# VH-VL binders against q8ixk2r445to577: the designs that were tried, part 89

Target 1, 133 residues: q8ixk2r445to577
Amino acid sequence: FFGMLQNKGLTDYCFDYNPPDENQIVGHQVILYLCHGMGQNQFFEYTSQKEIRYNTHQPEGCIAVEAGMDTLIMHLCEETAPENQKFILQEDGSLFHEQSKKCVQAARKESSDSFVPLLRDCTNSDHQKWFFK
Key: E = the ipSAE of ESMFold2; O = the ipSAE of OpenDDE; V2 = 0.75 times the mean of E and O plus 0.25 times the DockQ between their complexes.

## First folded at step 3 (VH-VL)

Design ra11 (framework fv_retifanlimab; at its last look DockQ between E and O 0.05; V2 from the best seeds 0.00; counts 0 for: pae E 9.6 > 2, placed apart)
Fold by ESMFold2, look of step 5:
Structure ra11 (fold): chain C 133 residues (1-133), chain A 120 residues (1-120), chain B 111 residues (1-111)
Amino acid sequence: as target 1 above (133 residues)
Amino acid sequence: QVQLVQSGAEVKKPGASVKVSCKASGYTFTDYYMNWVRQAPGQGLEWIGVIDPSGGSTWLDQKFKDRVTITVDKSTSTAYMELSSLRSEDTAVYYCARGFNWRSPYFDYWGQGTLVTVSS
Amino acid sequence: EIVLTQSPATLSLSPGERATLSCRASQSVDYYGDSYMNWFQQKPGQPPKLLIHDASNRATGVPSRFSGSGSGTDFTLTISSLEPEDFAVYFCQQYDNWPYTFGGGTKVEIK
């Protein structure tokens, strides 16, 4: 799949990556932003290796979760996807992170005016349901 | 033509609840978000929250999260906002305001406002 | 949350004069070249009326004497020549992120 990865519960919000330095894409957090399709910040690819790639720049970034953390951070993609970069987009729309056994949820970032994807215990909440458009 | 018609003025005692309705007409109700905004006498505007009528999901300003419930009835194209545990500082005009779906939350149409007065 | 500060609080002018209203955001409300700022007019006993969306675009039916400008953190509403019906309170409002917030307003009153 390739396109804007949208939340079912937080409608009109998409995965968004806007690193401060366009040439240094590693180590910053993925956010949620109003879907607009302009520029290249909201276009991601879901690969056969179960990666979510930031696929508009070279070298390509892959979304990862560092051990013990719940935030989605950009890493460089590797030839063989590491376990912390593998997400299963299930038939019900849930986005399961296999290593942590948790699901990606749309959440308001504490003490801020922004929304972010975070790992949480899996539920049936529409805020844990995702689709490409 | 788009219209948002709200329920009438309310007078309440502290500790009570109030439920304001907003009936929409002239557009497809589930294609647009419905926002709630209030204005205390002599003060500016304060956004309370929003609902996406298509899925029922809501987002509230943190100030209100434990006291406000926003709902819709799709069969009557009506949005509701209920504010509980009323205090005197909740005295305000409460507005519903329509926003775009999927693209932007412009407030292009507003209800006429509902005055809620909280007095001892 | 994004705080919007409007100035001046009150602007006393005569019909025919130019009004310039300022709105300053506590952080940028721009995203990839677009500014997520609206302007509203409000008269006593009435709901707000949308004047300008996306910082500079007039809403349907708004006279050409109204114009919006600015980007980032600094925004301006200009009324090129005041008409009697323009004496009202004006609010800026951002929608870059939740919660959506409004400025405190600028009252434009007859001198």
Scores: ipSAE 0.007, ipTM 0.547, lowest interface PAE 9.6, mean pLDDT 86
Fold by OpenDDE, look of step 5:
Structure ra11 (fold): chain C 133 residues (1-133), chain A 120 residues (1-120), chain B 111 residues (1-111)
Amino acid sequence: as target 1 above (133 residues)
Amino acid sequence: QVQLVQSGAEVKKPGASVKVSCKASGYTFTDYYMNWVRQAPGQGLEWIGVIDPSGGSTWLDQKFKDRVTITVDKSTSTAYMELSSLRSEDTAVYYCARGFNWRSPYFDYWGQGTLVTVSS
Amino acid sequence: EIVLTQSPATLSLSPGERATLSCRASQSVDYYGDSYMNWFQQKPGQPPKLLIHDASNRATGVPSRFSGSGSGTDFTLTISSLEPEDFAVYFCQQYDNWPYTFGGGTKVEIK
C-alpha cells in the first residue's frame, strides 16, 4: 500500500512529514495535515516488513516510536526493520504498533490547533482508523 | 459590544461573482476566527468555510473550494467571502459568524446576513 | 461528511410543556474526551443564536430552562418549560470533522 495515509475519523487529514532540512530527514515528528496530494510530504508506503516508509528521499526514512514516547518520529530505515518501526495495518483500518501494543490515533496537539498521530490504547474509534488513498 | 455588520443585498446574473463583506467591531479581530454560513430560502444552514485572521489560514468545504475565496483586511477588521461562477442554487442569505478557533467554532456572534439573489 | 438527523421535524406543544429534541449523527462526534456539538435557535428573519456548545455547555445569557445532553452519536436539547418566545426552529451542528455540518432542524410550534 502507498499514497496518502488518511484518517477516517478526522476526515481530510493525512500523515504529513516536512523536515526543515532536506539533507537531514530524520529526528522530527510526523504530523497530520489537510490532505492535499501535492508534493512528497504526504506520500508513504506500507511495506512487507511492516514499515511505514517515507521513500521520497535517500536514504529512506521509516516511522519509529522511541522508548517512552507516544509520538511518531522519523528514523532511517534498516535492512531488517527494528521492533520500534513495526506496524500492523489491520483489515478494519486500525494501525497497531507491535512493540507498544498501542494503536495510532489522530489526536489534537496540546494547546494547539494542530493534529498529530499519537499512540493510544486501542479502541473502536474512527480516529484510530486509517486508509491509503 | 461585539458587532458583525455585513454588506447589503446583492442581485447577480448566473456566471457572475459576488463579494460579501463582514466588518467586525467590539473585540480584537485577530483573536477570533471568522466563519461563513449560508441559508437558502426556507432551507437549513450550510457551512462554507473559516479563516484565521491572524495568519490568513482558511478551511473550506470541498464543495466550495473551486469557487469560494475567504480573505480578511486586518487594518479594517473586515472579512470577505467571494463566490464566483454563480448559479441559481447559490441564492441564499450569507452569514458571517465569529468562532474561537477551528476546534471551537461556537458561532457566538453573527452578522445580520446578506441576501444574494442569482437570477437570469 | 457527518450527517445530522434531527427529530421530530415538527414539535407541537403548549407553553409550559417540556420539549425534547433529538439529534443523531451518522458517526461519533466525540474526540479527546469531548463531544463537539452545538445547538442553535433561529427565528424568522434572524440569524441563528447559539444555545449550547460542546454538547452540554449553555452559552452566555441563555436561560437555565435550556439544557443539552448526550455523547457519541445521540444528542438531546431539552427545554424544561416552554416560554412563548421559545417557539422557533432549532438546529444541531457538529464540529468534530470537516466540513462542519448542521442538522435539518426541528420546528417547535405552538399547539
Scores: ipSAE 0.015, ipTM 0.626, lowest interface PAE 8.2, mean pLDDT 92
Fold by ESMFold2-Fast, scan of step 3:
Structure ra11 (fold): chain C 133 residues (1-133), chain A 120 residues (1-120), chain B 111 residues (1-111)
Amino acid sequence: as target 1 above (133 residues)
Amino acid sequence: QVQLVQSGAEVKKPGASVKVSCKASGYTFTDYYMNWVRQAPGQGLEWIGVIDPSGGSTWLDQKFKDRVTITVDKSTSTAYMELSSLRSEDTAVYYCARGFNWRSPYFDYWGQGTLVTVSS
Amino acid sequence: EIVLTQSPATLSLSPGERATLSCRASQSVDYYGDSYMNWFQQKPGQPPKLLIHDASNRATGVPSRFSGSGSGTDFTLTISSLEPEDFAVYFCQQYDNWPYTFGGGTKVEIK
């Protein structure tokens, strides 16, 4: 799968990565922003290694959640995907982070007016349901 | 407690290579990126690059791409920085520094530094 | 690259006085509500020690006399009342963009 990764509950919002420089890919939180349909900062690829890859810039970035944390951070992609970069897009639309056994949920970022994807205990909430558009 | 221990001082001739080590302890080595920074005598700090110890992917400042290689040995929790084609301008203290990881502030722990002197 | 300009280059002060150090970035180091700015203290023969992270948060074990403020391009480190151990060089550092960059440093020296 590839395209814009949209939330079922927070209906107008998509995964978005807006790095400060197109040549830097790493170290910032993935955000949710109004879906614009143009790809660019909202274009992600779901790979056979269970990565959510951002390849709009070089080097390519892979979404990761660091042990003990709940934030989705852009990391460098590895030849063999480490466990913290593996997400299972499940049949019901849940995005399951294998290492933590938690699900990605649309949530509000407290330090800004932005929304962000965060790891939460898995529920049947539409805020935890995602689909590629 | 977290500790980063670097190899000892090196004296090299122009044109040689140097390989500095940084052995980590007190935390899970693969959970944190490792940075390399240098400081020429009496001058400021200059970032060289970073490695993800989990898979070995690196990013280097454009100034260093042609001469620097950063690697890790996960079995010994050790990061390495090798700088080739040494010039007198490379004389500096070289530091490893832990980061990034959202569980901890970036650059929260540093090695003690390794003085590399390039002289004829 | 983001250029960080620290001022003044040198502060000559006595123990008990207030120190105010400035760091200006050539472009914003803010990202969605957070300021990607650190402050370090360095003493001769030692590596830098983290004092302030995310512009205003004190690192663990750092005395309350140290405080950081600012956002965007303008940042300040304040030492409310200098102790003898505070006479050192202070560096700001941005981690918003690669390459990570450091300011030129402000030396706080005894008057």
Scores: ipSAE 0.658, ipTM 0.891, lowest interface PAE 1.7, mean pLDDT 91
OpenDDE, second read of step 4: ipSAE 0.012; ipTM 0.613
ESMFold2 (binder alone), look of step 5: mean pLDDT 92; pTM 0.935

Design ra12 (framework fv_retifanlimab; at its last look DockQ between E and O 0.04; V2 from the best seeds 0.00; counts 0 for: pae E 12.6 > 2, placed apart)
Fold by ESMFold2, look of step 5:
Structure ra12 (fold): chain C 133 residues (1-133), chain A 120 residues (1-120), chain B 111 residues (1-111)
Amino acid sequence: as target 1 above (133 residues)
Amino acid sequence: QVQLVQSGAEVKKPGASVKVSCKASGYTFTDYYMNWVRQAPGQGLEWIGVIDPSGGSTWLDQKFKDRVTITVDKSTSTAYMELSSLRSEDTAVYYCARGYRWNEPYFDYWGQGTLVTVSS
Amino acid sequence: EIVLTQSPATLSLSPGERATLSCRASQSVDYYGDSYMNWFQQKPGQPPKLLIHDASNRATGVPSRFSGSGSGTDFTLTISSLEPEDFAVYFCQQYDNWPYTFGGGTKVEIK
């Protein structure tokens, strides 16, 4: 799959990656932003290795979750996807992180108007449902 | 005959708040996003944020997110922008501008502008 | 955020002359073959008016003397033969990345 990764519950919000330094794409948090479909920030590829790739730049970035964390962070893609970079996009739209056994949920940042994807216990909430468009 | 009519000019002291209105007519209010843009005297344009009037969802430039609230009243087809904790650098003309969607933001119709002056 | 730099700041020209306005983006605003750059005209005491969308497409009712071109980081607005009503400030605006940003403007004035 390739496209904007949209949330069902948080209507019109998409995965977005806009690092503070465009020449240093590793180590920053993925956010949710109004889907605009234009430009480089909101296009991701879901690969056969179960990666979510930010591949509009070279070298390519892959979304990862560090052990014990709930935040989605950009890492460099590797030849073989490490376990912390593997996500299963299930038929019901849930996005399951294999290593942590948790699901990606749209969440509001504490004391802020901004939104981020976070790992949470899996539920049937529409805020845990995602689709490519 | 799309028209966006804004509230009148305002003079405020530093630290106060201002709420600017934008009344839409000539189209289905909930079919288009409403943007807010400001222009300081003699300077360029600065995008502030946008609201989807159908659900009330908003997004703001990070520079404003702690001080700006954008809302709508669907029953009157009116959008509002409130800017709090005013400073002298907030002196500007504030515009509302219609955009179809975030991916087609073509600001094809603008309000007449509302001058907000912040002075002691 | 993407910074748009317009040059020159001021063009002093006579009616009938050709105006060439430049807009340079701090990073490419092209994506999948499309350029995400618009142009606006603003006259004193008036809101901006959309002239060109997506680098080269004239908005409804815009005269054919206005044309846009460019891609990537470098964009140009050309007015082939200036009319008296064309003396105004012109802004470029990108919508490739949030937040939307505008250039500082080019004032086209009579001289």
Scores: ipSAE 0.006, ipTM 0.539, lowest interface PAE 12.6, mean pLDDT 86
Fold by OpenDDE, second read of step 4:
Structure ra12 (fold): chain C 133 residues (1-133), chain A 120 residues (1-120), chain B 111 residues (1-111)
Amino acid sequence: as target 1 above (133 residues)
Amino acid sequence: QVQLVQSGAEVKKPGASVKVSCKASGYTFTDYYMNWVRQAPGQGLEWIGVIDPSGGSTWLDQKFKDRVTITVDKSTSTAYMELSSLRSEDTAVYYCARGYRWNEPYFDYWGQGTLVTVSS
Amino acid sequence: EIVLTQSPATLSLSPGERATLSCRASQSVDYYGDSYMNWFQQKPGQPPKLLIHDASNRATGVPSRFSGSGSGTDFTLTISSLEPEDFAVYFCQQYDNWPYTFGGGTKVEIK
């Protein structure tokens, strides 16, 4: 699967990544933004290695969850996907992070009008369901 | 002022189709979702589906997926709900209702309703 | 789908009395600190009118005697002192999950 990764509950919002430096793409948080697909900032790929890959730049980036965190951070992809970069996109649309045993949920950033994907306990909420568009 | 004006009452035979219109004014049509809800005589409210006028994406209740089509005409700021294979139990007042804007899915404005009567 | 159960089905009161309406959801409608529940008022021959959104926020123009409270699965609409124009049917509605669903309604009628 590839394209815009859109949330079902938070309608018209997609995964978005726009690093400050196109030559240094890692270390920043993935956010949610209105789905537009412009600039390829919203183009992601779900791979057979269970990665969510940001492959608009070289070297390619992969979404990771750092220890003790609930945010999605861009790391470099590795030849063998590390455990903290493995996700399962299930048939019902839930996006499950294997290592943390949490689901990716669209959430409002505190004291902000912005939205971000966060790891939360898995529920049947549409805010935890995602699809490629 | 925000207004949703729907088309007039319809009388249909079983098996026929009906297409109800909802003309929006007083706001940017593409900035808000448009919902469709119906209410059988003396009964409660039933959500049918929703459309995003900006892109045309629709979400329908599973009950209606095979018989309902929701569309929009952006040039006239009009939403449409077409229901096919009409049955007597489809007799109801059909409403359009303005929906989601960012994180505000309030259903804050409604059309006046369109009575659709299905009878032999 | 999320089933919303409203109680009581009918509430008979006099003007000036306090009305308390309940809406119970089959599962939580909370999302990151917010509760995605609406309350509507409907009178005969009219479309529903939004009263409360996000469980506790009055819609524009709604009198202060209307208030909403609750979270998770239990929600309440309160009318502190009924006015003659408040006798109507009231619906709760969740918009956390598709399909969006309505409660069966509570009819507030004059005693």
Scores: ipSAE 0.023, ipTM 0.652, lowest interface PAE 5.6, mean pLDDT 91
Fold by ESMFold2-Fast, scan of step 3:
Structure ra12 (fold): chain C 133 residues (1-133), chain A 120 residues (1-120), chain B 111 residues (1-111)
Amino acid sequence: as target 1 above (133 residues)
Amino acid sequence: QVQLVQSGAEVKKPGASVKVSCKASGYTFTDYYMNWVRQAPGQGLEWIGVIDPSGGSTWLDQKFKDRVTITVDKSTSTAYMELSSLRSEDTAVYYCARGYRWNEPYFDYWGQGTLVTVSS
Amino acid sequence: EIVLTQSPATLSLSPGERATLSCRASQSVDYYGDSYMNWFQQKPGQPPKLLIHDASNRATGVPSRFSGSGSGTDFTLTISSLEPEDFAVYFCQQYDNWPYTFGGGTKVEIK
């Protein structure tokens, strides 16, 4: 799949990544922003290696969750996807991070009015359901 | 407990190559990116590039792209920086420094430095 | 690349005095409320030592007399009362953009 990765519960929000430098792909968090379909910052590719790739800028980035963390961040993609970069998009729309056994949920960033995707215990909440459009 | 230990000083002739090592201990090697930085005698710091030890992907400053290769050996928790086509202007102390990990201080640990002297 | 300009190049002060060091970036180093600016101390023959990360947070073991402030393009390192061990060169460093860049340094020397 390739497109905007939209949340079923926060219906107006999509995965968004807009690094401050077009040549820098790491060091910044993946956020949720109003789906607009404009620009490339909201277009992601779901690969056969279970990666969520951001290929708008070079080098290509791959969404990852570091050990002990709950935030989705951008990492450099590798030839063989490491476990921290693998997400299983399930039939019910859940986005399951296999290494941590947790699901991606749309959530409010603490001490902020922004929304971000975070790892949480898996539930049947619509805030944990995602789809490409 | 966290330590970065670099290889010893090198003296090279112009046109040669040099390979500096940086052995990490006291943390999970693949959890942090590794940076290389140099400092010419009496001058400021210049960033060379970065490597993700988990898979070996790198990004290098445009100034070094054609002459530098950064690699890792995960079995020994060691990073390497190889600089080719050496010039006298490459004389500097070369440092490795522990890099990016989300929500951690950046450049929090440095190697002791390796002096590379390029002379005829 | 982001150019970092430190001023002054040299500060000549006596122990007990306050030191104020400036670092100006050619463009903002802020991202969604965070400032991606570090400060390092370097003594002759030693690697740089991290003092302040993310503009205002002291690194572990750094004395409280060191403080960082600022956002966007203007950053300040303050040493409230200089101790003999504080006479060194100080560098600012941004990690918002690749290539990561360092300022030219401010030498704090004994008067």
Scores: ipSAE 0.646, ipTM 0.886, lowest interface PAE 1.8, mean pLDDT 91
ESMFold2 (binder alone), look of step 5: mean pLDDT 92; pTM 0.924
OpenDDE, look of step 5: ipSAE 0.011; ipTM 0.622

Design ra13 (framework fv_retifanlimab)
Fold by ESMFold2-Fast, scan of step 3:
Structure ra13 (fold): chain C 133 residues (1-133), chain A 120 residues (1-120), chain B 111 residues (1-111)
Amino acid sequence: as target 1 above (133 residues)
Amino acid sequence: QVQLVQSGAEVKKPGASVKVSCKASGYTFTDYYMNWVRQAPGQGLEWIGVIDPSGGSTWLDQKFKDRVTITVDKSTSTAYMELSSLRSEDTAVYYCARGFGWKEPYFDYWGQGTLVTVSS
Amino acid sequence: EIVLTQSPATLSLSPGERATLSCRASQSVDYYGDSYMNWFQQKPGQPPKLLIHDASNRATGVPSRFSGSGSGTDFTLTISSLEPEDFAVYFCQQYDNWPYTFGGGTKVEIK
């Protein structure tokens, strides 16, 4: 799949990655922002290797969550995807992170007005349901 | 405790290459990116590039892209920075520094530095 | 590339005095509420030592007299009361964007 990764519960919000420079795409947190048809910061590819890739800039980035953490951070993609970069997009729309056994949930960032995807215990919440638009 | 131990000083002629090592201990080597930074005598700090030890992916500053190779050996928890086509302007102390990983902050541990002198 | 400008280049002060060091970035180093700015201390013959990370957080073991503040393009390192061991060169460093860049340094020297 390829497109805007939208949340079912947090209406009109999509995965967004807005690095300050197109030559650098690693180390920043993935955010949620109002879905729009303009620009390329909201286009991601879900690969057969269970990666969520950001292909807009060079080098290509892959979303990862580090052990014991709950934030989704952009990392460099590897030839063989490490376990922290693998997500299972399930038929019910849940996005399951295999290494941590948790699901990606839309949440408010505590220090700002921003929304972010975070790992949480899996539930049947619409805030944990995602689809490509 | 966390330590980054670098190889010893090198003296090279212009046009030669140098390979500096940085051996990590006290943490899981693949959990943190490794950076290379240099400092010419009496001057400021200049970032060279970074490697993800888990898979070996790198990014290098444009100034160094054609002359620098960064690699890792996971079996020895060692990072390497090789700089080719050496010029007198490359005379500097070269540092490895632990970068992005599970626990911030970035650049929390540095190697002791390796002095590379390029002279004819 | 983000250019970091530190001022002043040199501060000549006595023990017990307050030091205020400035770092200005050519563009914002903020990303969605976080400021990607570090401060380092360096003494002759030694590698840099991390003092402050993420603009305002003290690194482990750093005395409370050191504090960082600021956001966007303007950042400050404050040493509330200088101790003899604080006379050193201080560098700011941004990690918002590759290539990572350092300021030119501020030398805090004994008067």
Scores: ipSAE 0.381, ipTM 0.824, lowest interface PAE 3.5, mean pLDDT 89
Fold by OpenDDE, second read of step 4:
Formats: sequence, C-alpha cells, structure tokens
Structure ra13 (fold): chain C 133 residues (1-133), chain A 120 residues (1-120), chain B 111 residues (1-111)
Amino acid sequence: as target 1 above (133 residues)
Amino acid sequence: QVQLVQSGAEVKKPGASVKVSCKASGYTFTDYYMNWVRQAPGQGLEWIGVIDPSGGSTWLDQKFKDRVTITVDKSTSTAYMELSSLRSEDTAVYYCARGFGWKEPYFDYWGQGTLVTVSS
Amino acid sequence: EIVLTQSPATLSLSPGERATLSCRASQSVDYYGDSYMNWFQQKPGQPPKLLIHDASNRATGVPSRFSGSGSGTDFTLTISSLEPEDFAVYFCQQYDNWPYTFGGGTKVEIK
C-alpha cells in the first residue's frame, strides 16, 4: 500500500511530514494536515516489513515510536525493521503499533489548532481508522 | 481561573497505600497533561509521572513503575496518584502540576500539595 | 536519566544586586535548536512557580528582571536586580527526555 494515509474520523486529514531540511529528514514529528497529495510530504508506503516509509530518496525515512513516547517520529529505515518501526494496518483500518500495543489515533495537538497522530489505547473510534488513498 | 485542588493530608503505615486526588477547574481538563511531583521535607523536587487525560496514556519514572498508578476521571476533571507499598522515604508533599504536552511540560499551574506521612 | 547540577547551592546577596544561577546537565537537552529547560521559583510552604520555559522564555506574569539563557548543557538564570520577594529557592528542570528531572536547587538568601 502507498499514497496518502488518510484518517476516517478526522475527515480530509492525512499523514504529513515536512522536515526543515530536506537533507536531514529524521528526528521530527509526523503530523496531520489536509490531504492535498502534492509533493513528497504526504506520500507514504506500507511495506512488507510492516514499516511506514516516507520519501523515495535515499536515505529513506521510517516512522518510529521512541521509548516512552506517544508521538510518531521519523527515523532512518534499516535493512531489518526495528521493533519500534513495526505497524500493522488491519482490515478494519486500525493502525496498530506492535511494540507499544497501542493504536494510532488522530488527535488535536495540545494548545494548538493542529492535529497529530498519537498512540492511544485501541478503540473502535473512526479517529483510529486509516486508509491509503 | 485555572485551579488545581488536591485532597487533604494523609497519615499511613508502612506497607499501606495512598491515593491523592487533584481536581482541575477553569480549563478543558483533557487538553492538558497532568504531572505528579513530590518533595520530601527539606529536599528537592522529584518527578513521578504524567498522564494524558484525553487518552489515559501515562509515563512514569522507572523508580515508581511498580508502585504508582496515575489515573483520571474525565467526568469530574480529577487526576489521581496512587502509591502502594508505602515506605518511610515516601514521606513527602505530593503535587499535581498541569503541562501543555510531552515536549511542552510547562508546569504553569500547581496544586497546593498533599502531605503524605508514612510512619510506624 | 539526565542529571542536573545547580550551582551554587546557596547564594547570599542583598536587594538590588545581580543574581546568576547555573544549571549544568549531564548531557545536552537541545533538540533541533530548542533547549528543553525550565526554571522554577519556590518559597516556603508553596508549590514551585514557573519562571522560564524553553531556556529563555519568561512565563506569563514573570517580571522582566528574570531572564534565562544557555543551550546544550549549560544554562543560566539571571535576576538583574533582586527584589525582597525574590529570595527563594530556584530549580531547573529538563524535559528533553523521560524521566523529567530537576536540579538540586539554589537558595538565594538575603545577605
């Protein structure tokens, strides 16, 4: 699967990544933004290694969850996907993070009008449902 | 106005449990994190943990992982910190403190503190 | 965990004097240009009060005589001219990573 990763509950919002430096793509938080499909910042790939990959340029970035965090941070992809980069996109649209045993939920950023994907306890909320478009 | 009002002082025996409450008002409870910090008499500050009331996610210092449980009741805008297997060294004033987020833990508002005394 | 060392432990000064408080971290608390350091003031019988966040930003209502500076591992809280109400204990606190940690504090006392 590849393309825009769109949320069901938060209508018209997609995974979005826009690092300050195109040559240094790691270390920043993945956010949600209105789906527009332009450029590389909303293009993601779900791989056979259960990674969510960003960008087709080398080195490639993979979404990771750092220890003790609930945010999605861009790391470098590795030959063998580390545990903190493994997600299961299930048939019902839930995006499950294997290591934390939590689901990715569209949420409002604290003290902001912005939105971000955050790890939360798995529910049947549409805000935890995702699909590639 | 933002207010954090904590439960009253507690006196406990070693081995017992204590549950301190922190009632929030004056803001949207689920929009902010709630931290717990303690301070032993005449000592410095020690961070215990934090909870995101919107989803219930918690982060605890490893030191407290086996003895501390942080919870919230969204219907009453109240955060709780329960500490079990109490020891004398747990004697301290326990504070709740509001934070904006995991990377913005600006403890801009604090509860008045709850003294927990553990003694035989 | 990140250990914060504050110095001096006690600072004895008179009203009107300049106070310079140091906080040193065991490792950098910077992240992509931001420094994740808070400063707090605490008076006896009261909870801490936020003074500075992100190393150099004054919290709402904090007088201009308070200022924060520094990056990486070395941070400073400066009180340009001490007022009588400024004599208290001051703590630094990092939030670069879990667990959040506090310094041991600097007591600013009247000379």
Scores: ipSAE 0.000, ipTM 0.604, lowest interface PAE 13.1, mean pLDDT 92

